# VHH binders against WHI2-like protein P4H10.16c, part 4

Target 1, 295 residues: WHI2-like protein P4H10.16c, of Schizosaccharomyces pombe (q9p7d3)
Amino acid sequence: MSVITQAQEIPTVAANPDFNYEGDPIIIQLCDRDTVFELSRDQLLGLPESILMCLFPRGLLLDYEIQECQLTQRPLIFQTADFDPSLLQYILNYFQMAENRTANDEIALSPPPPSFPGKCGIILLKEDIEFFILPPISPTTNIAIEVSPNDLLKLKQRVAQRLLQQKKIFDCLHLENSTSEGSAEKNLVRMLCYSGFHEDDEWKRRIQEPHRACITSVTLTNLDFSADQGPVSDPEYFPVYHKLLLFWQKPARKCWWDSSTSITYNGIEFATWVRRVWTLELAVLGANTYETAAV

## First folded at step 11 (VHH)

Design u03 (from t01 with F34M G56D)
Fold by OpenDDE, look of step 11:
Structure u03 (fold): chain B 295 residues (1-295), chain A 125 residues (1-125)
Amino acid sequence: as target 1 above (295 residues)
Amino acid sequence: QVQLQESGGGLVQAGGSLRLSCTTSGFTFSRYAMSWFRQAPGEEREFVGAISWSGDYTDYADSVKGRFTISRDNAKNTFYLQMNSLKTEDTAVYYCAARTFYVSGSTYPSEYDYWGQGTQVTVSS
């Protein structure tokens, strides 16, 4: 049974909006694996909460750290948790582009909510796939077939490659053809498609985690309701919009199990199970966490 | 209006040196990471090197590492590419580019916000 959870009341990266730093923007250096990022305080704070949670699972008192670094005359360097740098780069690039477009009034929240006139909404959708390979039971011994660590690694790699080739976002949700029209999954797809996604959209980034049997995928899109025919054609139009706004800086997660595919190795068929975790979040450019209290 | 202007290109003999400059205007230079790209005839535009907005970090393509050096002068809104030990394969149009954050490693041209018009560098044998 898939559970949708909305978890976090406290921001991962705590900052005081009233902090005024004199001079040039505060430069933050992030070390993520072997990659170094250099970005501004505002850029860091502008990242989706779900991403910040990945980068700083223990939280970060950003302004406190800034103050401490200034007092000690040390560079402002943070080590992040294990997060694929290419994903972070993709996210940063996307936000950069969105900011540039917004500055030129090319992108706006549509329809713009009264509380966010002229602001750009970005939807983040993330998937984490954890997959498991189950050896078959020997009919002769009634015991699971022993697989060498090397063979298991090869099997995992093969499964990972298959998953990497599955690029369509919504394919995994269509597998349940018997799902009722009112199912959570159908509602999710509908919501996303009304918000700017298309049924045939693909993950913009899909990567294999280096140290675990996991595939992580991320796609960002601008909030766009232009393709929606409105409430006359779909009575759930307004509710969908409002639901999406509830995900502003409050990521929602959905977790479910799926039987993926069988894999044959050396004439033996192995069953593969996958656990999927979706994270959905709305980011609004130029909006601070403190404005969330007004919604 | 955002402007990036390359200068310092020209004809040089193999083994020689050349220093390129990129002068910028219309944006806050100190808030941007800067990069050099180059494009040879019939080839794709390729990354040459980058410098973070703080200047603390630099990155170079393997093909130019040890020969090229990037620096910046925020007071002049200018950053530089010092090219030493030039080779014929370094012949290209060199472009300067800017973006609002720095990332080490491979970068793609599509990730940059602003570009110069380019300056021709020709290395003769």
Scores: ipSAE 0.743, ipTM 0.901, lowest interface PAE 0.5, mean pLDDT 87
Fold by OpenDDE, fold request of step 14:
Structure u03 (fold): chain B 295 residues (1-295), chain A 125 residues (1-125)
Amino acid sequence: as target 1 above (295 residues)
Amino acid sequence: QVQLQESGGGLVQAGGSLRLSCTTSGFTFSRYAMSWFRQAPGEEREFVGAISWSGDYTDYADSVKGRFTISRDNAKNTFYLQMNSLKTEDTAVYYCAARTFYVSGSTYPSEYDYWGQGTQVTVSS
């Protein structure tokens, strides 16, 4: 069973885009666990909304802080929520590299058509997995067998390890969903395969959350305009990248589904319940500015 | 176009000191985090150290901690690698690199788009 839900519409991080700062950029320092990031105001604002929501679940109003920064001539310092720094680094690195390519007018493998509102499109795909281990039921007593906390921890670790080894993004396509919602999910994944993803693509980052039965994975890819070229003779052809653009500046959508598996530990079979939540977002980079939107 | 140029390399005796410079052009210097890398013959390019935009943060490889210091002069569009107590193992081509954000800890060469040509540092026994 799968469900598609709408994400919140209110931006987590807000600033007046019309404020033109002369001189040196406003420096922002982010403290994320034991890692420090320094980036510009524009870089922070340019991050995908879904990521900003993870970093600042309570929201952030930058304009007030920027005013203070200008007075003190010191960087703005923010503490983020508990977000894996390696994920943030991956995202920032990807965006900065993309921005550099666009700024240098480097020829992209797939140049955008005139109808595209920017010079580069970046697709963010994120997966959040939560899993649960169910206690086995005794066949003789029909009651749940007690599992020691230590054994349960080992079981969770083993399940997590198994999930971490599952690196292919689209392995979930093999999930048989008989519901219309399941069909919508599959259609979304297919759309991605026509937008720059490949069937055998793997998660670029896949990490276990500390002390949680959760796995978070992220992959960024450039929008490929050549992946879905219909017949040149068909003026009514609607490219897949147009579908993505239709969701540009729309509320983020999440798709989630449940699955069950089993794991054997010390001769006992344990049932596992796994919930997967996917978040898709599109970023459009221009010559001077870029914007992100949930798909 | 972002351009980086290293200078200050040369031959030095073990225990000696050397100061490398990386001069930049074609971009706003204050908007880039700067890093030093080095590559010995037959070895992979390795992280030496980094400095943040503000200069508030610096990172160093364990092998150079306490001996090397990175600094930056935004007015001169130059950042520096002060190398003290040099060892023969420090012999390498030293490269400066730049990117548009800073992250604490060790970084990899693949994370940088902008590189200098490198300067040779040779430490004799």
Scores: ipSAE 0.801, ipTM 0.932, lowest interface PAE 0.4, mean pLDDT 86
Fold by ESMFold2, fold request of step 14:
Structure u03 (fold): chain B 295 residues (1-295), chain A 125 residues (1-125)
Amino acid sequence: as target 1 above (295 residues)
Amino acid sequence: QVQLQESGGGLVQAGGSLRLSCTTSGFTFSRYAMSWFRQAPGEEREFVGAISWSGDYTDYADSVKGRFTISRDNAKNTFYLQMNSLKTEDTAVYYCAARTFYVSGSTYPSEYDYWGQGTQVTVSS
């Protein structure tokens, strides 16, 4: 059925660790549909790997592009893949706020443990849905029933509305129907609930992509170390954040098909197939992952 | 310490012009996208316009488009709002705001990290 996998350890946006930028940060312009973003090299490299995969599915040799731009005097502009700009803005805003709090020494009363490799952690959860409507097979012709383009559009809109209304982050994992693979999903959700989630949490952003039978959902939250203390009577409790570090810039994802739903239109029942990709990634701010000009 | 300070406000006749300045200190001005907001008496704070980090992109609210011009001078650490053809409805406290990246169409005050204290602009009929 379904498996949870992690991305390979090759970064989507490659940066040359030998580069030393002596002046002000390089300005990078991203064109994402009709929306323009300007950000620094460090801001781009700090985005979650799962988001960089969406923006640059073929990868990006960032420092090579910077050198080429300087040699040819072209603007440093990248065209992103078709990723919704409102989601990118949500993510950039979240990281900006977290960086500002870290830079201003604004931390919670319960700071991260010394063994945590940075100043704060940010958990990314993402769901990508692609859905399909299958006309029933006519018993007399043994081929699919004809559906007009207008009716097909109405069917797609109705399916999208139903899927958008399913706002619970963890419901798509079908925890109550699980066998052995559900045990992995149940453990994952339990781990996240120790880290600041509740089982009934809803997506912070959930949108239908324009002109597509696709829905994308994203939630960012701060890793909560105060909830990860275990029972008082269990001195062998191991902090959950150690397990979350496995996903540091290494998104884990589960991809599966869900065929348990249908939709009725004009008295005819249509099968609905849903392809889901569910993604988990940890970002760590204030970690020594890159060289800085802090001397 | 990061500080934004507006200046250039005052009383102006309708149809007149006024130039606001926002002077910055405690950070590198060229690393920030800048925006103007305004708040009329009894109203919520509203977007006026923004200029990108590079200066290559500007955004304006529809109510001011064609009358107001935003610019920046990195050598002076100063960000400007030139207001022409002023109307009585432009009367407000004008605020300078800054953030660490630019995105076109960003109009909400919650998206900006640093704010000035504001400068009063009053347009008389």
Scores: ipSAE 0.542, ipTM 0.815, lowest interface PAE 1.5, mean pLDDT 80
Fold by ESMFold2, fold request of step 14:
Structure u03 (fold): chain B 295 residues (1-295), chain A 125 residues (1-125)
Amino acid sequence: as target 1 above (295 residues)
Amino acid sequence: QVQLQESGGGLVQAGGSLRLSCTTSGFTFSRYAMSWFRQAPGEEREFVGAISWSGDYTDYADSVKGRFTISRDNAKNTFYLQMNSLKTEDTAVYYCAARTFYVSGSTYPSEYDYWGQGTQVTVSS
């Protein structure tokens, strides 16, 4: 199993895990485009690192800002970078529901193995698309034809709709039965399917960014400890969650150009180029409380 | 552990006013964003309005803007829906709901985990 690229960066949001704030809970207000969020320090710090990088690409000294707010009585408000608020809401809601389930349904929830550092794992898979339309070369002038701004807009909308309709997560990897068993892409899909994904899964959120030739897709899923059966002939098989722990707070990225395709508009064929970036990250929720219980 | 209880429902004539209350029991009322929803017979639950954790932000459905006001009193662990200029179409069971973070424009019932039992509001013509 292999991930093509993994960035190693310092934490985007700097906080001291030993701080204990007395009194009323700290309220953090985020302004994300025209949408306002209010959340706690723990809710913010619990977001995947890859999402925090989208929200605060220059970083955030969170505990310094909280302490300054408490000393000066100023509101604790941050303007985030340009990240779609519907995606942030999906992510926050997913984590809220997961926290509520672990707090309310401890008996019904299968415990993770003792070596897992928390109560549950949440896998984030994200796709960022940027696409480009290339005007054809005129056979008479031997230069690219001019396209009116309105026609270019219509072309971009049609390409975006085609890309939005490609909802199955793994189709863009173009895997076939003839694909080498050692390919990085095939190994990635196997790892994810052992961890709770299914081959025919669709993106839970897939949106076109406003005013841009960009599409962002996000899926969150629970790490499934029971889905990893391993090969029958290897009793010392390594469970997949050990591999996923490499991505805990350390998102891995894969960037590639999808094959050039075309779209026909007003009888003219336009080439389309798609740049895709995948981000894979594991989030770990809660402390592992089962280590102190009798096995 | 968090408990929500609505009160203040009843019968009122069109054009009248009514104030609903939602009292909470739990250790940190100020950690919850609060919302009102309503449900008429045979319809889905409909967003009415929300108030942020801090009280600094409010949202309202278009059908109630300018007529309804949401507020909260953290000292009494209570939040309110003041309904003015009531119309017969406001007749519904009103529910209070809570969640642990606030998002402006959060209008879907599935996004809230804590719910009251509801209080009937009937607006007569």
Scores: ipSAE 0.520, ipTM 0.795, lowest interface PAE 1.6, mean pLDDT 80

## First folded at step 14 (VHH; from u03 with Y112W)

Design w04
Fold by ESMFold2, look of step 15:
Structure w04 (fold): chain B 295 residues (1-295), chain A 125 residues (1-125)
Amino acid sequence: as target 1 above (295 residues)
Amino acid sequence: QVQLQESGGGLVQAGGSLRLSCTTSGFTFSRYAMSWFRQAPGEEREFVGAISWSGDYTDYADSVKGRFTISRDNAKNTFYLQMNSLKTEDTAVYYCAARTFYVSGSTYPSEWDYWGQGTQVTVSS
């Protein structure tokens, strides 16, 4: 049975909201694989918690490190865990473009209501796939068929290509196979489709990890408040964004195995098994730093 | 009200040198990564080079490595491209660009937020 879980945890990157950094701007340098990022304290702290967990799985005492850097006047440099730099750049670009739109007073299609704790909501969806290829067992010998290293590499490449072609965000949840209209997955997807997604949306970034049997996908979209502009006369109207605020800085995750794909190679059909982790998080731009508003 | 303005373009003989400047206004220059791009007629805009906030990191396109040097003077809010050993292939409109963070290897125009209007560089044989 698959479940969507959400646990209350301490923030991955700890920072003191009351600390006043005077003088020159604080420059943070991140080394992520062979890529260097240079960004501000606020840009780092503004990343979704699910992304910060990928970058700093053991946590980071950011303001302590800043104070030590200022005392010694040494570069503030961190080595991140293994996370694809193109995905980090996509996320940083998205947040910067969203901030530019709000700062330029561009007309919002659906402005946030006053009870929303910021100027803009951004929904993050992420999928992590690890896949495995299982040689079939011979019906005559009951022994698994041997696969050469070269054939295994070719099989992995073909499985990855097939998985990359499955671009639709919600297809992996198999909602049409659910036995209940009230399942947690169906309800979450319904809320997302009221909030800016469409049932047939495709991943904006979907990549095969180098040298691994893994695929990572990320999509960011703006929270659309149009469904929350319902008639004032409906006393039982409940704004959808209130339900999404449950995921603000508290990502929801679902992890499961499926075997919905197979591949034929040299006339032999190989079963494939896929481990998926699907992640949902809400980010809020323009909130009072480190404050959570009443929902 | 972020504005970038290039200067220093012109006509130069092959093998010569030019220095382009980009002056910034409407934001704190020292918080921005800066880059140069160029566009020849009928072609897409291509990356030339970039420099981080701190100046600690620079990137260059392979076609200009060793010939072009990018620098910045945060006190003057000015960003420079020194072009040496110019070739006729370097003829293009040169644009400066900015973003609020630096990423090594950021070579696509869509990765940069603010743009100047461009300055023409023409290299004659």
Scores: ipSAE 0.600, ipTM 0.839, lowest interface PAE 1.0, mean pLDDT 81
Fold by OpenDDE, look of step 15:
Structure w04 (fold): chain B 295 residues (1-295), chain A 125 residues (1-125)
Amino acid sequence: as target 1 above (295 residues)
Amino acid sequence: QVQLQESGGGLVQAGGSLRLSCTTSGFTFSRYAMSWFRQAPGEEREFVGAISWSGDYTDYADSVKGRFTISRDNAKNTFYLQMNSLKTEDTAVYYCAARTFYVSGSTYPSEWDYWGQGTQVTVSS
């Protein structure tokens, strides 16, 4: 299992941080498949970097467009990459809710993070699954059994359905394994649980990508070190917190393969290989990149 | 303080028309998506329609599509629900709501931030 690595910082959003956007918020129209979004520039830029990368894999340049928008008082229109609108809606709703709670002082980090006093943290956990079906090898010919395209499609559908039924986030990490790999996974789970997740948490969204053997899952949670957390006196508390802060606008990724899934179709057993990519990111409401430089 | 106030409700015969207004104050109206919801007695509050801040996009519940039209006048901080071909099933308290962003298909009340007090619409047979 590969170590959690920080994704290369692809500057997805080129905005002049010095640009004073005083005035009416710039409204952006996003076309995502058949769904239309209208949101403010700040709302868009407040999204997790990993999500922005999905929406705009080629980057998002706003500076020139903003000037035009200010002059015309018309929305900026952007076409997103292929991204499930329901996921985006879920994310936007969650962030809006968090913003509202923060504004009403209903959400407070406990203890407040020294780096972001009075700010609300949101943790994004995303899983990207790609699965492959392996035809069995004939014991007589030592050649892979031929599968018709129609049968292959059915097989893929069945595998997808099984994966979609796996709703618990941490089930795939096989925490019962005493191997060194198990240790890394245990540490990951511990970190996440320290930050606000629960061991029994489920994916809030889990969707199959259209016409692809891919499944995308997302769960957002508020950064909360008070819930089901060890005592503040836990020597690992602060290290975990600081480690999590490293994921602010710098998503971490972990990739591994899972071969534990098999399916039987017409009396034949097929092996399935599942590639899992986890993305972990911390978003802080109201925080900008300049505030982190001081930490 | 954010305020939304509905008006224009009343008693109307089936097949008739009614125009509801929602007047807003306490926020920059032009920056908000607006929606209409309704709640019949004993029923849950249901989505009627929505309009984006720009007015470029509108959504309607299937039950009202083709009969109801939403519009907005940013100069007056008011948006409207034109209800035509009213049915007895349209009888409800109608609420206006506001949100800072627009997503087509946002039909849940929990997705909206601000609400009016509602206006009664009664359609008689």
Scores: ipSAE 0.680, ipTM 0.882, lowest interface PAE 0.5, mean pLDDT 84

## First folded at step 15 (VHH; from w04 with R31S)

Design x05
Fold by ESMFold2, look of step 16:
Structure x05 (fold): chain B 295 residues (1-295), chain A 125 residues (1-125)
Amino acid sequence: as target 1 above (295 residues)
Amino acid sequence: QVQLQESGGGLVQAGGSLRLSCTTSGFTFSSYAMSWFRQAPGEEREFVGAISWSGDYTDYADSVKGRFTISRDNAKNTFYLQMNSLKTEDTAVYYCAARTFYVSGSTYPSEWDYWGQGTQVTVSS
């Protein structure tokens, strides 16, 4: 019912790694719904690929646009695709706090090993939900019950509120008491719990889109290298951060349907279908970006 | 460490004008946004206005719109609050604040990362 797929071989935002532009700093203005962001080129390029895909689903030739701005003196203004501005602010603030700690060479509880390609790792988890309400079959007429537009709106609001209350990050993966071992989802959760998450962690941001049957959730955390103290005597041991590097700039996605959810409204039980997209990505601060072509 | 220093506060008669300055230093970021907040005794810190690094975007609280003007001089690392047609309700400690990127509509103090120590503005009736 679900498959985790690694997406994309080409970066969404194309940029020249040469950072020396005349008239530094390069300032970018983003229009995201009714909210304007103003940020630097480095701040934009430092965002996770999965977030850049949300902002610029058709891609962006950033350095071409910068060069055109310098030649024509037009402002660097981009209209983003529809992405909640409060989520973008959360993400930007998180990365800037991490950048400040790295720039100050603050002593980390678990500093990265020399083989890690940067100074700091940040793990992004994201969930996108779409939900649909199924009209039940009337036992009297044997046809689907009609629901007024006002009642349908109230039903959607109630379903959304219930989904918002399901705020534990890992519960949506339906980890089970099945005797099956080696499930990809169970192994992924164990890896994440070694990397700085806890089984009972809740989404840091979980929001309903206005007037839509959609919910978006985002959590960022620092990659914790102290948890890589697994038994070295195990010849099959592999440090967790090496596994997470597979997702560096290459987000993994899992998409599935969660049927059989129900809600009672006016004494009638309505079934709800929920489509979920769950995303994992690793961001690395202070990394060499020239190696995206190497596999 | 980032440092913000306000100046220009003082006593002024209602209907008068006053110009505040905020000098910044220690920024290692390529851009930053600036804002003014104020706090009257016994009240919470209140948004006054904000300006982006480029100066292309400004925000003002409704209570000061049309009377106050925010500007900045990036060559001097200084930004300004010109206050005209002052009212006794404008009496407060005025603080400058900064963050590493601009977001329109950022009116809550928790959204701003760096703060000055404040300067007193007193408007007498």
Scores: ipSAE 0.693, ipTM 0.885, lowest interface PAE 0.8, mean pLDDT 81
Fold by OpenDDE, look of step 16:
Structure x05 (fold): chain B 295 residues (1-295), chain A 125 residues (1-125)
Amino acid sequence: as target 1 above (295 residues)
Amino acid sequence: QVQLQESGGGLVQAGGSLRLSCTTSGFTFSSYAMSWFRQAPGEEREFVGAISWSGDYTDYADSVKGRFTISRDNAKNTFYLQMNSLKTEDTAVYYCAARTFYVSGSTYPSEWDYWGQGTQVTVSS
């Protein structure tokens, strides 16, 4: 069963939009595991909400913290939750490039929709995989086959490796084509492909989480509506970008299970269950603050 | 209730081919390993071949290697035994069996949980 959930309406990182800092840009240091990232206040606030939720699951009163640090003359260092630094680097770099383009008055939308609130749109698609290995029950003993901790670890590693080799984003959605659920998934794929994705796209980043049977994948893409060429005069034509705007700073999540993965170890085949959670979010750059209030 | 039903048996000349089917119900077919056994008159039931629940792995008795092929169709809850180059020695009642997991070398009948009623295969000279 696939469940679609919407993220909380309350911003994870709270800041005063009217707060003007005088002087040099405020540089924030984020400590993520053993890596330190430097970014400006605006850069931090410009990150997708879903990412901010990962970094700051308890929320962050950013301006308050900035003020406290200034008063105490402490460096602006924030500890994040556990998040793969390579993923964060990828995200930060992508947004930085996008911001630079926007600053240079480059319109990244092709073609630009007439009612789009910004100059650039970025789609964040994230997948969180958690997989489980089920030990088979011996018919002779009616007891689950005993697997040593070491062997279980090896087995999990093998499953992880197999999943890491699955690089195509949409392959997992083609497996259940015959169910009503398959129809919803097809619509999702269609929507994304009309917005900048391609059917054969691969995850830009796909990593195994340390010490967990989890895989996290992320891909960012710019909005591209070139494939959505419906006649504007068609009253039934509904541009997909309107739907995507629903995900602006409001990440959507879809969860489903997959049991198609099998692993054989020492001549025994183990069933695996894979839980997939997709997070979809739209980021808009170059939006006038006045236009965001109208949506 | 778990049910296995064999079909496709009959009389065939030596050198001929026959395809057996085992249709299943009452359980999640895709979660079970499947096997074929056979029993000739006066002999013990012997292993023919097996296939894992994913279909990725197959195992065959030496006596049928290269001649018999096992496959499965999870959409139809059916698995198959394609028998080519049949010999008179292949004459037997053929049984399909199922178990919850696949183990290579599971050649004993006691290792399998569910059984069909069998289908007669007779190979004439």
Scores: ipSAE 0.016, ipTM 0.232, lowest interface PAE 7.9, mean pLDDT 85

